# VH-VL binders against p38371, part 38

Target 1, 215 residues: p38371
Amino acid sequence: CNFEQPETNCFVQESPSWAVKYDVVDSPKDANGDECTTTAPLVELMGVYKYVNPETGAAQLALRPATLASRAIADTTTTSADQTSLGSLDTEPKDHGFCHANDFAPAFVNVAASDTAAANTIRYEFTNVRVYSAAVAPGTQFTGELKYTSNGCTSSYVMRAVWPPAPCDTASTEPAENCGVGSGLNPEFAVVCQPTSATGTTGYCVPAGDIPSFK
Short names: E, the ipSAE of ESMFold2; O, the ipSAE of OpenDDE; V2, 0.75 times the mean of E and O plus 0.25 times the DockQ between their complexes.

## First folded at step 20 (VH-VL; framework fv_romlusevimab)

Design ac4 (at its last look DockQ between E and O 0.75; V2 from the best seeds 0.00; counts 0 for: pae E 2.9 > 2)
Fold by OpenDDE, look of step 20:
Structure ac4 (fold): chain C 215 residues (1-215), chain A 123 residues (1-123), chain B 108 residues (1-108)
Amino acid sequence: as target 1 above (215 residues)
Amino acid sequence: QVQLVQSGSELKKPGASVKVSCKASGYTFSRYAMNWVRQAPGQGLEWMGWINTRTGKPKYAQGFTGRFVFSLDTSVSTASLQISSLKAEDTAVYYCARQRGYVGKNYYGMDVWGQGTTVTVSS
Amino acid sequence: SYVLTQPPSVSVAPGKTARITCSGDALPKQDVHWYQQKPGQAPVLVIYDNSARPSGIPERFSGSNSGNTATLTISGVEAGDEADYYCQVWDTSSDQYVFGGGTKLTVL
């Protein structure tokens, strides 16, 4: 949903596709406190949108994980609002160029029961989201924390995101295909290719370090 | 949808036993511990304990040992609370409540509740 | 035993902001959860992990903590918000859930 909005000092690159990496903090456990194996994706695309109330000037940040969006196609029990995490956003940078986003509602989808599996819910809970909006790189990196839950299995992550989303292949020697020159990314960004699977070579360029991630 | 449905109200005499059931639906029963919470008339909520729905291992709060027994029937996704040697002070509404989750620094809470079962103990 | 202290009652006019406090010595180290219970109904989780809001809970509900006190804030109070509210923590020392005594919110 793109529309003209009043300008604010907290610039966020609105796009249906950011590249997002999740680094595990706490390993998965179910609600019995027992170990489980379901985890968030290694990398995924995410829709990121900024909304500004023209009357009050209040800003909100919307996060829409691609995995939820894809699952939503088969889910008739949740709404678009349910599938998007909406939180408050600062109007201007406060701390070291960061705009803080808080009070995110959970984003979730329901997975219908099958012959082999009971009904399931996949839930994203975002906290302490910070969009880097300094003049050197306004609104093209953000970080935060994620609690990921699938079928009662919950794990926690540090989230790191960069725009634009640049596909990459660790097996490629071409810089443009491995997060280098020609990839479309800011050449000052420190990024690495993160495959979408543990055994694959193709994925997306993600921040190599803490946000902001610079060389 | 996720739901907990409890058995109906009970009227018992002192010394008798009662068994309250809690049937879960809409989710994987064995992934969420089941809590039991008591609320005496006009009083607050009191945690009785929980049961691990995978292993069947119960944890009882202080004051709820001995006469109180948590059990499972996993084949029908049902948790049960049995109270023996009933006393007048056991008169209360009993709730089953699903454990929300557990991760790292002990993120807890109860996100789904049964409708409650009233147990009245009267001579 | 660990005790969470809540005011027994809070009154607020419609449209105003209600604040319900929950005090405990170990609150700074524990996540607080809040439940709403309307008369004759089961409790409903309205805030978890200090400030997180479950799906379906209005944005009017928020949670915060400072020092030894957690606060449930309900902005723009409506008649339907009249209920008992309970705070809850997991006490790591005793390894059990502890509820506050509950607060009756009356909408005037």
Scores: ipSAE 0.818, ipTM 0.924, lowest interface PAE 0.5, mean pLDDT 94
Fold by ESMFold2, look of step 20:
Structure ac4 (fold): chain C 215 residues (1-215), chain A 123 residues (1-123), chain B 108 residues (1-108)
Amino acid sequence: as target 1 above (215 residues)
Amino acid sequence: QVQLVQSGSELKKPGASVKVSCKASGYTFSRYAMNWVRQAPGQGLEWMGWINTRTGKPKYAQGFTGRFVFSLDTSVSTASLQISSLKAEDTAVYYCARQRGYVGKNYYGMDVWGQGTTVTVSS
Amino acid sequence: SYVLTQPPSVSVAPGKTARITCSGDALPKQDVHWYQQKPGQAPVLVIYDNSARPSGIPERFSGSNSGNTATLTISGVEAGDEADYYCQVWDTSSDQYVFGGGTKLTVL
């Protein structure tokens, strides 16, 4: 009945910028087991790329959080490869049009010590990533899990991502600025404006529900 | 960059005491529990417990609740293990090891280890 | 207390694949960590969270946890991989870390 005919390849829209929302599952705790306050961003842009080994046909999915790239300005020891998490990617869809990606290496950046703060490593660990690649919206939404560590403080999240990124403002009455008509998003996508800060109103349109997020 | 440096090897007689120190550098000491691990000659690794580096509250593994005391000097980012009433069976290498992470009830192992301190208790 | 069982030794020819097992009845509910210890040296974390690889550990090291058995796999074994290998979990029922007995990997 509602089974969509799957795309035979695992297409992923490659872009330096997807909009990614994180929803907390395990609240932040440090490596003593005590509560701490450092969290992943509410929303960020993320580079998403697909690589295929031409000899074997094996595919990889690369995820590069923009927050890590931004912090790398002060880092002389972390490469672009270190800031990018590579995982295996299915060569064909399954489970109603999902392509699974697993076995991700961590992505990280070293933040150098300053007069007032010790050196730190910010680390993203992705698991259970699933890219929606059915023909209705091939390779433009994905979901997965994140473990985020900074300054010894670890928390876990469900991540939900959409392409293209669309800036938004929760205080705006213009639909184009609040994830509505004119925003550049497919009008069938169920999205919501996620501010980049808890106190601000500006951010990016992100999936409103589980992937695939449709109205 | 991130490192744990332990005090030097000790030769002791039965009944004496020893204190092994572990100085941390390159990270925020108060965010990571410090584990102590024992390895007797030719034997495997044995977890002794840890100390919460923010509160100073120790947790001892079964069998290590008596003669073994964990302590901190947070002003110099140092954890210490004191062993009293030494027995020949206490002859081992003693390691400090930094707790990697904690989410829910899952601990992610020990990511940074000291070089080990050999304590020899003989005759 | 809860016990993790490892074979005491494994021998593998250079260039071949070594598989080191760790068995325990609670493993389906646990995340397994693996350490390499060369003679006279401190242990080094080589796999955490069943299959995750710390930075600086070669891709030829991999891990899995399925059923009552976790496995550390080293492909393309080199002489420098000769070491003792320990599995480890946090056991919530006894509220402590548990190490396996260790496996000596010999490269012949």
Scores: ipSAE 0.391, ipTM 0.763, lowest interface PAE 2.9, mean pLDDT 89
ESMFold2 (binder alone), look of step 20: mean pLDDT 92; pTM 0.952

Design ac5 (at its last look DockQ between E and O 0.06; V2 from the best seeds 0.00; counts 0 for: pae E 18.2 > 2, placed apart)
Fold by ESMFold2, look of step 20:
Structure ac5 (fold): chain C 215 residues (1-215), chain A 123 residues (1-123), chain B 108 residues (1-108)
Amino acid sequence: as target 1 above (215 residues)
Amino acid sequence: QVQLVQSGSELKKPGASVKVSCKASGYTFSRYAMNWVRQAPGQGLEWMGWINTRTGKPTYAQGFTGRFVFSLDTSVSTASLQISSLKAEDTAVYYCARQKGWVGKNYYGMDVWGQGTTVTVSS
Amino acid sequence: SYVLTQPPSVSVAPGKTARITCSGDALPKQDVHWYQQKPGQAPVLVIYDNSARPSGIPERFSGSNSGNTATLTISGVEAGDEADYYCQVWDTSSDQYVFGGGTKLTVL
C-alpha cells in the first residue's frame, strides 16, 4: 500500500520489447466448439508505443507482438500496420494509477501455404488493457485480455507484461540470470522466470501476479 | 468456457444443515478467489466472504462468522458453503462468484457467477 | 458498516439514457464495480474499477466516480436492459465488499 501517487498523465515506457506472459482463460476451441490444440506463446516479446495527436491531445496505444513481427518478415503480404494493434488510451490515470486502453483493432499476420499446411492467419485481439501509471514505476507494467486465433483454433488469455525484458534461466543459480539482483529489473517487482517452451529452462522474467506485480 | 455450476436447490427445516457446492471449469481453479454472495427473496446482494483457493483460507464478512463454513475440494475444482443450524432467515439464493486478484487485491470485481442455489428453510 | 445508497428505481424510455447513482462517504477514493441482474438470473459484471468494461459488455454501458457519487450510464436504452443494478465497493476499514441496495431499471 506504500505506492507513490500516480502521474497526472498516462506515461508508457515505449520499447520494441516488453516481456508478456499469457495465462489461459478459455481453452482452444474450433468453429464448431470442439477442442483443438493451437495456443498463444507461453511468453513473448512485444513492442509497446504511445502516440499523441499534437493538435487534439488524443492518445493511442500500439501493441506489436514479436511473434507476428517475426513471421511478417518472411511474408510480404502483411504490412507493419497489420501486425500492430492500435487502440485508444486514456489521457489521465484513475485513482489507483491505471490508464485504460480500449477499442483495439486486431493485429494479424498471413502465413503462406506450404507443402504440409494450408494458408493461415494468426490473429490477436486485445481488450481491457490497463497500464499501471504510479509514479514509483510509471508505465512499466500492464495487463489485459487476449483472444488468439490460429489454424481455426481460438483461445483466450489474461496477459501480464513488464518492462524491461530480462532474459532468464530457471536452472541458473546466478541471481542476475534468474530475475534477481543484477537482472536490470526494478527490485520491488514480483517476477518469475517463464521459459519460452514447456520443456526448456530459458525465457523471460514476467509478472508473478496480477498487475501491479510488486513484492 | 469459464463456468461455475452450483448444486441444486434445497428445501430444509429449521435446525438442519445444508451444503452448497460450486464446481469450476475452464480455468485454473487455484488462481482466483471464490466469493459467496447471498440474496434473500426480494432483497439485494449481500457479500458473505471469500476463500483463497490456493491456500484454503476463508475470510468471512461480519455477520457470517458463526454458522457458515467455506471449504474446498481442489481435486475436483469445487468450493462449498455449509450452513448449520438453519433458520428461516437463511432462506435465500446463494451464489458463488470468481474474482481476479490476490487476497487483499480487489481491483477487478467478480467476473464469473454461478447460477445460484435456492435454499428454502420452512417449518 | 460502510453504506452505499442507490435509488430504488429508475424509469427511462427506450432509446434514452439511464443514469443510476451510487452514493457513499469517501466514494471518490474507492473502485466501484457495477452488476446487472435480470429476473431469475445471476448477476453479471458490467463495469469494474469505476469505468472499465469487461469483454462482451456493450459500449452503451459506461461508468464514472466523482464527488460522493458513482454513476452507471446506459445510453440508447433497450428493453433488454431492464434489470436490477448493484454498485459495489471494497471497504478497507472493515475488509469487506459492500453492495448498494440495488436499483430497478424499468424501460417504459
Scores: ipSAE 0.000, ipTM 0.431, lowest interface PAE 18.2, mean pLDDT 84
Fold by OpenDDE, look of step 20:
Structure ac5 (fold): chain C 215 residues (1-215), chain A 123 residues (1-123), chain B 108 residues (1-108)
Amino acid sequence: as target 1 above (215 residues)
Amino acid sequence: QVQLVQSGSELKKPGASVKVSCKASGYTFSRYAMNWVRQAPGQGLEWMGWINTRTGKPTYAQGFTGRFVFSLDTSVSTASLQISSLKAEDTAVYYCARQKGWVGKNYYGMDVWGQGTTVTVSS
Amino acid sequence: SYVLTQPPSVSVAPGKTARITCSGDALPKQDVHWYQQKPGQAPVLVIYDNSARPSGIPERFSGSNSGNTATLTISGVEAGDEADYYCQVWDTSSDQYVFGGGTKLTVL
């Protein structure tokens, strides 16, 4: 909640839940450069928050992937700060209505060993994050890059996100359940239903194209 | 904990051979490439090459071909460096170092190092 | 061959900020890693991927890139920070790791 923070021109919709899509750029590789199988989620929710220093006016953007939040429940070795990626944010939009966010600290959790799996660390590294803050759609879309590592397996993605998070089902013929009218999304947004699994039909509406994604 | 333990110091004559071992523990050996780095007395770090710990494929840096051989004993999670036909200029500390990761053509740094093995070549 | 250039030495007073530079051609296209080596010890990774900090490394250590120069910044320098520091990149043209020449940081 930023009600007491100074207003900036880089509006960001603060919410515990954005819908985020990851499109693979580099397939997963281990430290040997060999193929491995662990990848980022197809889609997940993400907490997005903006902080403004009242003394300096400097802004920061916090990204908290839901996957990390879920894993954090069983992780007693990392803090909330460790599980959140915090970066600098522009105070004013720059090129084409985008506010740039940089210098993100990695977000990570430790997964304890189990009977079937060795101890593991899951790490999110965000770079070149850009929040679309133009007047036509202020702070409800953003893009960036993700380097995802799990169990020594690293892959890279283009990240695209939209607010609000609208659940969807590709098997549904109801527009409201398939990213159409009634879904709560801006009618001008170009979005598509992304299932959470390769075999499932349920997921979230995500940008259909590059950010900003408009029809 | 994750660690690399190297064999002890070596004193050799010119022309002899030496084998430095690096035993890994605390992690899955085959998931991380093993690098070898040389440091001559009073000099900087010099990358010698690496070995794929899954396939056993070695890659040697320029200047470290021929007399230098990387090998594995996966049964004991050990990487080894053998230097043949030793020369005085081979006198150095040799490090094994685990590679942290890999993304495309950008390799991660070396996040775990052995304690180093001093090899002295003298007449 | 690809070369990373570091100043041979940097001196800093306790509590002040030390900056160690690493310059190379086309450096923006590479991920830069930094190592700390104290006398008689093995190197320790202190920064990877330009600005990422390994677990256990103090927040005083940070990395940044600008143009063809990477910079390791150590704020609030302590006596224990006295060491040699090396930058490193993977050179895609020669397919090999390349270290800088190293910088000796002296805490006055």
Scores: ipSAE 0.473, ipTM 0.802, lowest interface PAE 0.8, mean pLDDT 92
ESMFold2 (binder alone), look of step 20: mean pLDDT 92; pTM 0.947

Design ac6 (at its last look DockQ between E and O 0.03; V2 from the best seeds 0.00; counts 0 for: pae O 14.5 > 2, placed apart)
Fold by ESMFold2, look of step 20:
Structure ac6 (fold): chain C 215 residues (1-215), chain A 123 residues (1-123), chain B 108 residues (1-108)
Amino acid sequence: as target 1 above (215 residues)
Amino acid sequence: QVQLVQSGSELKKPGASVKVSCKASGYTFSRYAMNWVRQAPGQGLEWMGWINTRTGKPTYAQGFTGRFVFSLDTSVSTASLQISSLKAEDTAVYYCARKRGYVGTNYYGMDVWGQGTTVTVSS
Amino acid sequence: SYVLTQPPSVSVAPGKTARITCSGDALPKQDVHWYQQKPGQAPVLVIYDNSARPSGIPERFSGSNSGNTATLTISGVEAGDEADYYCQVWDTSSDQYVFGGGTKLTVL
């Protein structure tokens, strides 16, 4: 039996919400190379959209982190375009079912100074994004690289993302609430509950391993 | 600035050994795999293999098993190529080149190159 | 062993468009990278993943991969584009990178 699935076009499940986990590669450093503490979120929701230029046929991938979307309401200095990272996207899968997305413009939002904090720019720089588009799980997982800058502190990550976002609770014994049967995820996905904070138990189901993440 | 600086040119006799070093700067060394590429005089580029800079695990291209050894010294962000039992046909320029994607990813290509080290093997 | 075939040379007049081809049977399933090498210098990545440009590479460099042929296109060719050009893929059947034989671009 041939286990390899037929390749599909570069389908991407478009949604305002994918669950994205960041795993640190370069720990936070300031501009002088000294250690600092500001990091990307452990997990966040991310808007993911595909656009095709009808004149040229060229495809683009848009990534909009929830962190930027949340701050955007109060930011009068940046536009929705500044707060969303656009990159090129392959039109056909390569590399065992992956569609590559590259040349992402930075996404950022400005946080105004307050009486207790200096002005800050929260900045996301995505590189080497790959959407898994093979027919077995078309356009529902992706991986990539993130350079995150906030509060003068820069860090780098591998990001791993899954659709749909499934809320979870690491303290729950119910499979549906801990990334198991009944969670709404494809049961063949290998996922784990990632809390949104270091001390909390609630968060989202994220890929457990390298993409494509399957049991 | 991301940079790869290689050791200087070498003139060797057949049967000797040589070690070509490649020192990385301007980025986190363990984040990106290191490739080795050979170019014989007047010839094209030939991939020799790569080393995973996080784990130290080398992968050698066909034809480069045996006499060719990749190694790391992560304390000084340096990758090295050792060639033993040198032959005249080992005369070439040897390049180190950084893999474009993070180590452990399936991205390919080489985005930063060393200046090259000429190894000449002559009796 | 998988082989990528390039023409050994291409000549183009200044201001015209150069097209450098790279042929291989598995190209529809592969991402192609392109390198420019001037005499006495290290190669420089000019196109990756078929059509993407690294930062600092002019827009007049473009790439495509269709059927069994990948093409590096240089529009508005300048004398400074005179170099050797190599295509490269990862060949999954042999688990290794493969370079094409190289193409010498002459601007005259």
Scores: ipSAE 0.006, ipTM 0.507, lowest interface PAE 12.1, mean pLDDT 87
Fold by OpenDDE, look of step 20:
Structure ac6 (fold): chain C 215 residues (1-215), chain A 123 residues (1-123), chain B 108 residues (1-108)
Amino acid sequence: as target 1 above (215 residues)
Amino acid sequence: QVQLVQSGSELKKPGASVKVSCKASGYTFSRYAMNWVRQAPGQGLEWMGWINTRTGKPTYAQGFTGRFVFSLDTSVSTASLQISSLKAEDTAVYYCARKRGYVGTNYYGMDVWGQGTTVTVSS
Amino acid sequence: SYVLTQPPSVSVAPGKTARITCSGDALPKQDVHWYQQKPGQAPVLVIYDNSARPSGIPERFSGSNSGNTATLTISGVEAGDEADYYCQVWDTSSDQYVFGGGTKLTVL
């Protein structure tokens, strides 16, 4: 028998750092329905953790965006729980190797006012999160939807994530620095370098296509 | 079929060196990290560390630094464990075991094991 | 160091159900793997990621978690199930695999 990997349950690669990309679905709108300019990051790291209820055996998925984690340092008004989105997680893959995660609590932080800016709240609302947990690549990709709000400006995204978080530079010709061989990523993964800024070249390798993203 | 075949039993004197080999077949060698596990007579399993079969980077568990060296010969899909300055307490069965997950991942168990190599250190 | 605690031995009659426990701190946050080792043989993975079974492992084998304890359950125990069983986790604090002390299952 040449079977390399058995079927898996809803394994999730726990890590403080996944690489996450957000593709815009709905452009930013304020409460009045007018266009606004605040958007989610192009790419960010995200903490991903799996919890099992010791009493019931039920599983949960925790998502902690790096944006919130970083802002939390200066935020004395929110707790770690507030800064983490916790949802239910399937026990076994159901649909084409996916484990579904639902009922996420919003994650948010408060940004204190400054001399030049009013107080702000950054909010992440995740829905329809699906972790790819097939045997071929268990728990190292996930997708979902994000509703992002900052300074009253709300936008919607398709979220795609991959582990490990491989730094990259689009200006580099070295494969290891541009999501290729040596980057640490599964060579079967279809990934692309996403800079952290519109003008920069450095960022993280993110899924090139829909999850699961394979070559 | 997926399998790991280890070298034969070794009888060594204290102070000598031994090299245990583990040949992989039936799968892509560089896809999965290789673990080494020690089991002293009548004792439990003890993780020694692993080697990244893609990069060649070894990681040693606490207590297995210095005299223990993990290496690869990728041309023949073989991982090796070398123990130098052998001691009586090194007497054990040594196993190579494939990590179930991709070579760059953690947390996964060990899904394929070699048959073990008995190393006896006696004066 | 992180420690997984197993009972040294468990005895069960043929056809009955054996339960082997593995206890450790913060176990619910870690995936537990189980290995069977028969005398003179290499260990065999029988449960991974808490409750998943590799191909070829009978359905009689199952894994579950409760509190800080993982349990390997073997229903309808057969004489051939007599072996040592080890639990294992990846300890994120030390970045090491940790094995339990092992449990000798005796089929009476």
Scores: ipSAE 0.000, ipTM 0.507, lowest interface PAE 14.5, mean pLDDT 92
ESMFold2 (binder alone), look of step 20: mean pLDDT 92; pTM 0.946

## First folded at step 21 (VH-VL; framework fv_romlusevimab)

Design ad1 (at its last look DockQ between E and O 0.02; V2 from the best seeds 0.00; counts 0 for: pae E 19.9 > 2, placed apart)
Fold by OpenDDE, look of step 21:
Structure ad1 (fold): chain C 215 residues (1-215), chain A 123 residues (1-123), chain B 108 residues (1-108)
Amino acid sequence: as target 1 above (215 residues)
Amino acid sequence: QVQLVQSGSELKKPGASVKVSCKASGYTFTRYAMNWVRQAPGQGLEWMGWINTRTGKPKYAQGFTGRFVFSLDTSVSTASLQISSLKAEDTAVYYCARMRGYVGKNYYGMDVWGQGTTVTVSS
Amino acid sequence: SYVLTQPPSVSVAPGKTARITCSGDALPNQDVHWYQQKPGQAPVLVIYDNSARPKGIPERFSGSNSGNTATLTISGVEAGDEADYYCQVWDTSSDQYVFGGGTKLTVL
């Protein structure tokens, strides 16, 4: 349930959908240290919510990857809380307009076995999350690190996110459809279309550079 | 249920050999490296090394080479530790522990432990 | 050799907060794991990757890092929390797991 909360200097755009890009830092390995092939999505949507304790003023940041949300439909073993990564959030911006979020609990879902696939657990572990909350772009970009595990295969990523989520097509010549004018994004943002698959052309606009990503 | 069950306590004479077994259940044995940890009486935990349960390749910590041998029987999801030429100082509880994961240079610790096997070496 | 330093013992009254520290050089670049070992039992992973809790571990357990020190915090300490606690890291230089010396937590 979303309700109006006290405002803090660390503004975060609350939304069920941010566009999130994952750039590989460490290639996937299993628990034996061997190569494996399961990776995080190239891009996905993510629910982002800020909670403030009205009594203490403490803030928390909740991250809910769409991958977990979608899989949760068939998962009767985990709760919404299990599928959401909750961490602490600064109340004031610190380094160059960033609000730091840390101490995230792992978020995960259990995928039941099927005739063609064994049971699986997908786990998200977020660290060093920083929300850009400067006046020029308050709470509409964030970055961090992800450790992604699926089927015992673990990989690490730099996470970069932008709001709003703008669908795009690299094959389109229309600016609005390729992260340009009319896409709904801040025109000062440096963004690029990231397809959802390696061979596809459709996806979401994501930060083109380090956060904050500006032209 | 994910669990590791180790063999029972051992009483040995100096110079003898002992083999401690660790049987895994509730998960795919070959997907997780198996660590061995020693704990002498009243002392802390000491990492002995691990074995790749897929390849069978062992990694021994410094000080645990030579007399210590890690082995596998994948057909029964069992890892084993053999100690030869036993000494009094080998008296300890020995644990097998599943590695949680591995990414790059980061090892994720040990999330499942056996109940431990007490090995006593006494003349 | 790489060394993780823990206080030998920590005492706390029931309901209070216990803090167990683990210090080591270059700790900020390492993931710290914490284990609880009750008397006569095998260790149990209670915190991994600095601050993450395994399933089944109470929220009373938390981990944090500051500088060269990692801290395991146990809020609302219960009698059942009396145990030895060990921090652990992977040392890339020596290419081995390293445990702290352990801290005995006594609940008064």
Scores: ipSAE 0.021, ipTM 0.541, lowest interface PAE 7.7, mean pLDDT 90
Fold by ESMFold2, look of step 21:
Structure ad1 (fold): chain C 215 residues (1-215), chain A 123 residues (1-123), chain B 108 residues (1-108)
Amino acid sequence: as target 1 above (215 residues)
Amino acid sequence: QVQLVQSGSELKKPGASVKVSCKASGYTFTRYAMNWVRQAPGQGLEWMGWINTRTGKPKYAQGFTGRFVFSLDTSVSTASLQISSLKAEDTAVYYCARMRGYVGKNYYGMDVWGQGTTVTVSS
Amino acid sequence: SYVLTQPPSVSVAPGKTARITCSGDALPNQDVHWYQQKPGQAPVLVIYDNSARPKGIPERFSGSNSGNTATLTISGVEAGDEADYYCQVWDTSSDQYVFGGGTKLTVL
């Protein structure tokens, strides 16, 4: 006698900080198609917000990568709006609780020219974003695609995100410090500790698999 | 324990070729670019270029695009430098050096160095 | 062809402070790395990203980068600090690393 209740809204947990993991799909290439070295971070925090037009009910999803936010303090040529990617968001969930977000404007920040380097724009382009909004974990995980460009170097990723951001250490045997009980995460989430650097042990808990990522 | 172990010293005649190997251990070889650095006797350090250890694509510094070839054997975590048509001016110590990191816009320098391979080119 | 200029030598008494300079155009916009090389040995990274120390490098090694000059500072100099010291940057205009000419530190 199990039955599903109708989904009612595309709920999104609004927060200045979600943990976002990027997995490479297309390795970094320059404008000529040659390999280059600049990549998106392995993991970063991301601001995630939902806006609703009260007249029409139309919804938008705003994504603000921490990398752009941190560089914005030195950037006098772009606004906070430029540093935030805004896309349309479904008003109702579908296909087992997914709310799709599309038509994202790019997010970017400018780095001014110097004597030794040309001006550069760090640019995020999000596509095919899907927020998991089913009642079991409403609006606390999402996935999508990222095209990242910096220093003339472009790469593409699958992004997988979870709220809340839980700091972790891959070297720790304590569950609270390694994405387990006591970490602040829903214990049903399948997550893994992703270090912020390729050689470090500390980072944030990120989804272990495709969204929705559950044990 | 992270380390780079290079092949032994070479004594060669002009016109010969040499291959210097650099075997990595203690880390994931394909995560870090491998640099090559030359030091002629009594001279400073000279960057020759790097090789992307995941793709095998080399980048050569200006002046090193001809007779110098970087290569990899990722199955044994080894980077190699081949120098063809050796000249007396190629007499130097050749170092491999791991780039500290390549993620983001900052390379952080070269954090692990091989012991160096002396190549002597003498008539 | 970007050039980094270092003094060819510096002499310092034991226990005093050595300062080794590295000059180049627009250097404050660069991440400067420093290497120590003892005779017959491979270089060792002692400072990266202007002022950061790798694990195992003592706190008496410090770095700064200001006004087109980067400086490696070694306080409480010991005989074991005698070495050649090289600065290095990534030159984005030529897409290559550039080393300074090196400075021989002598502890008298």
Scores: ipSAE 0.000, ipTM 0.420, lowest interface PAE 19.9, mean pLDDT 84
ESMFold2 (binder alone), look of step 21: mean pLDDT 92; pTM 0.949

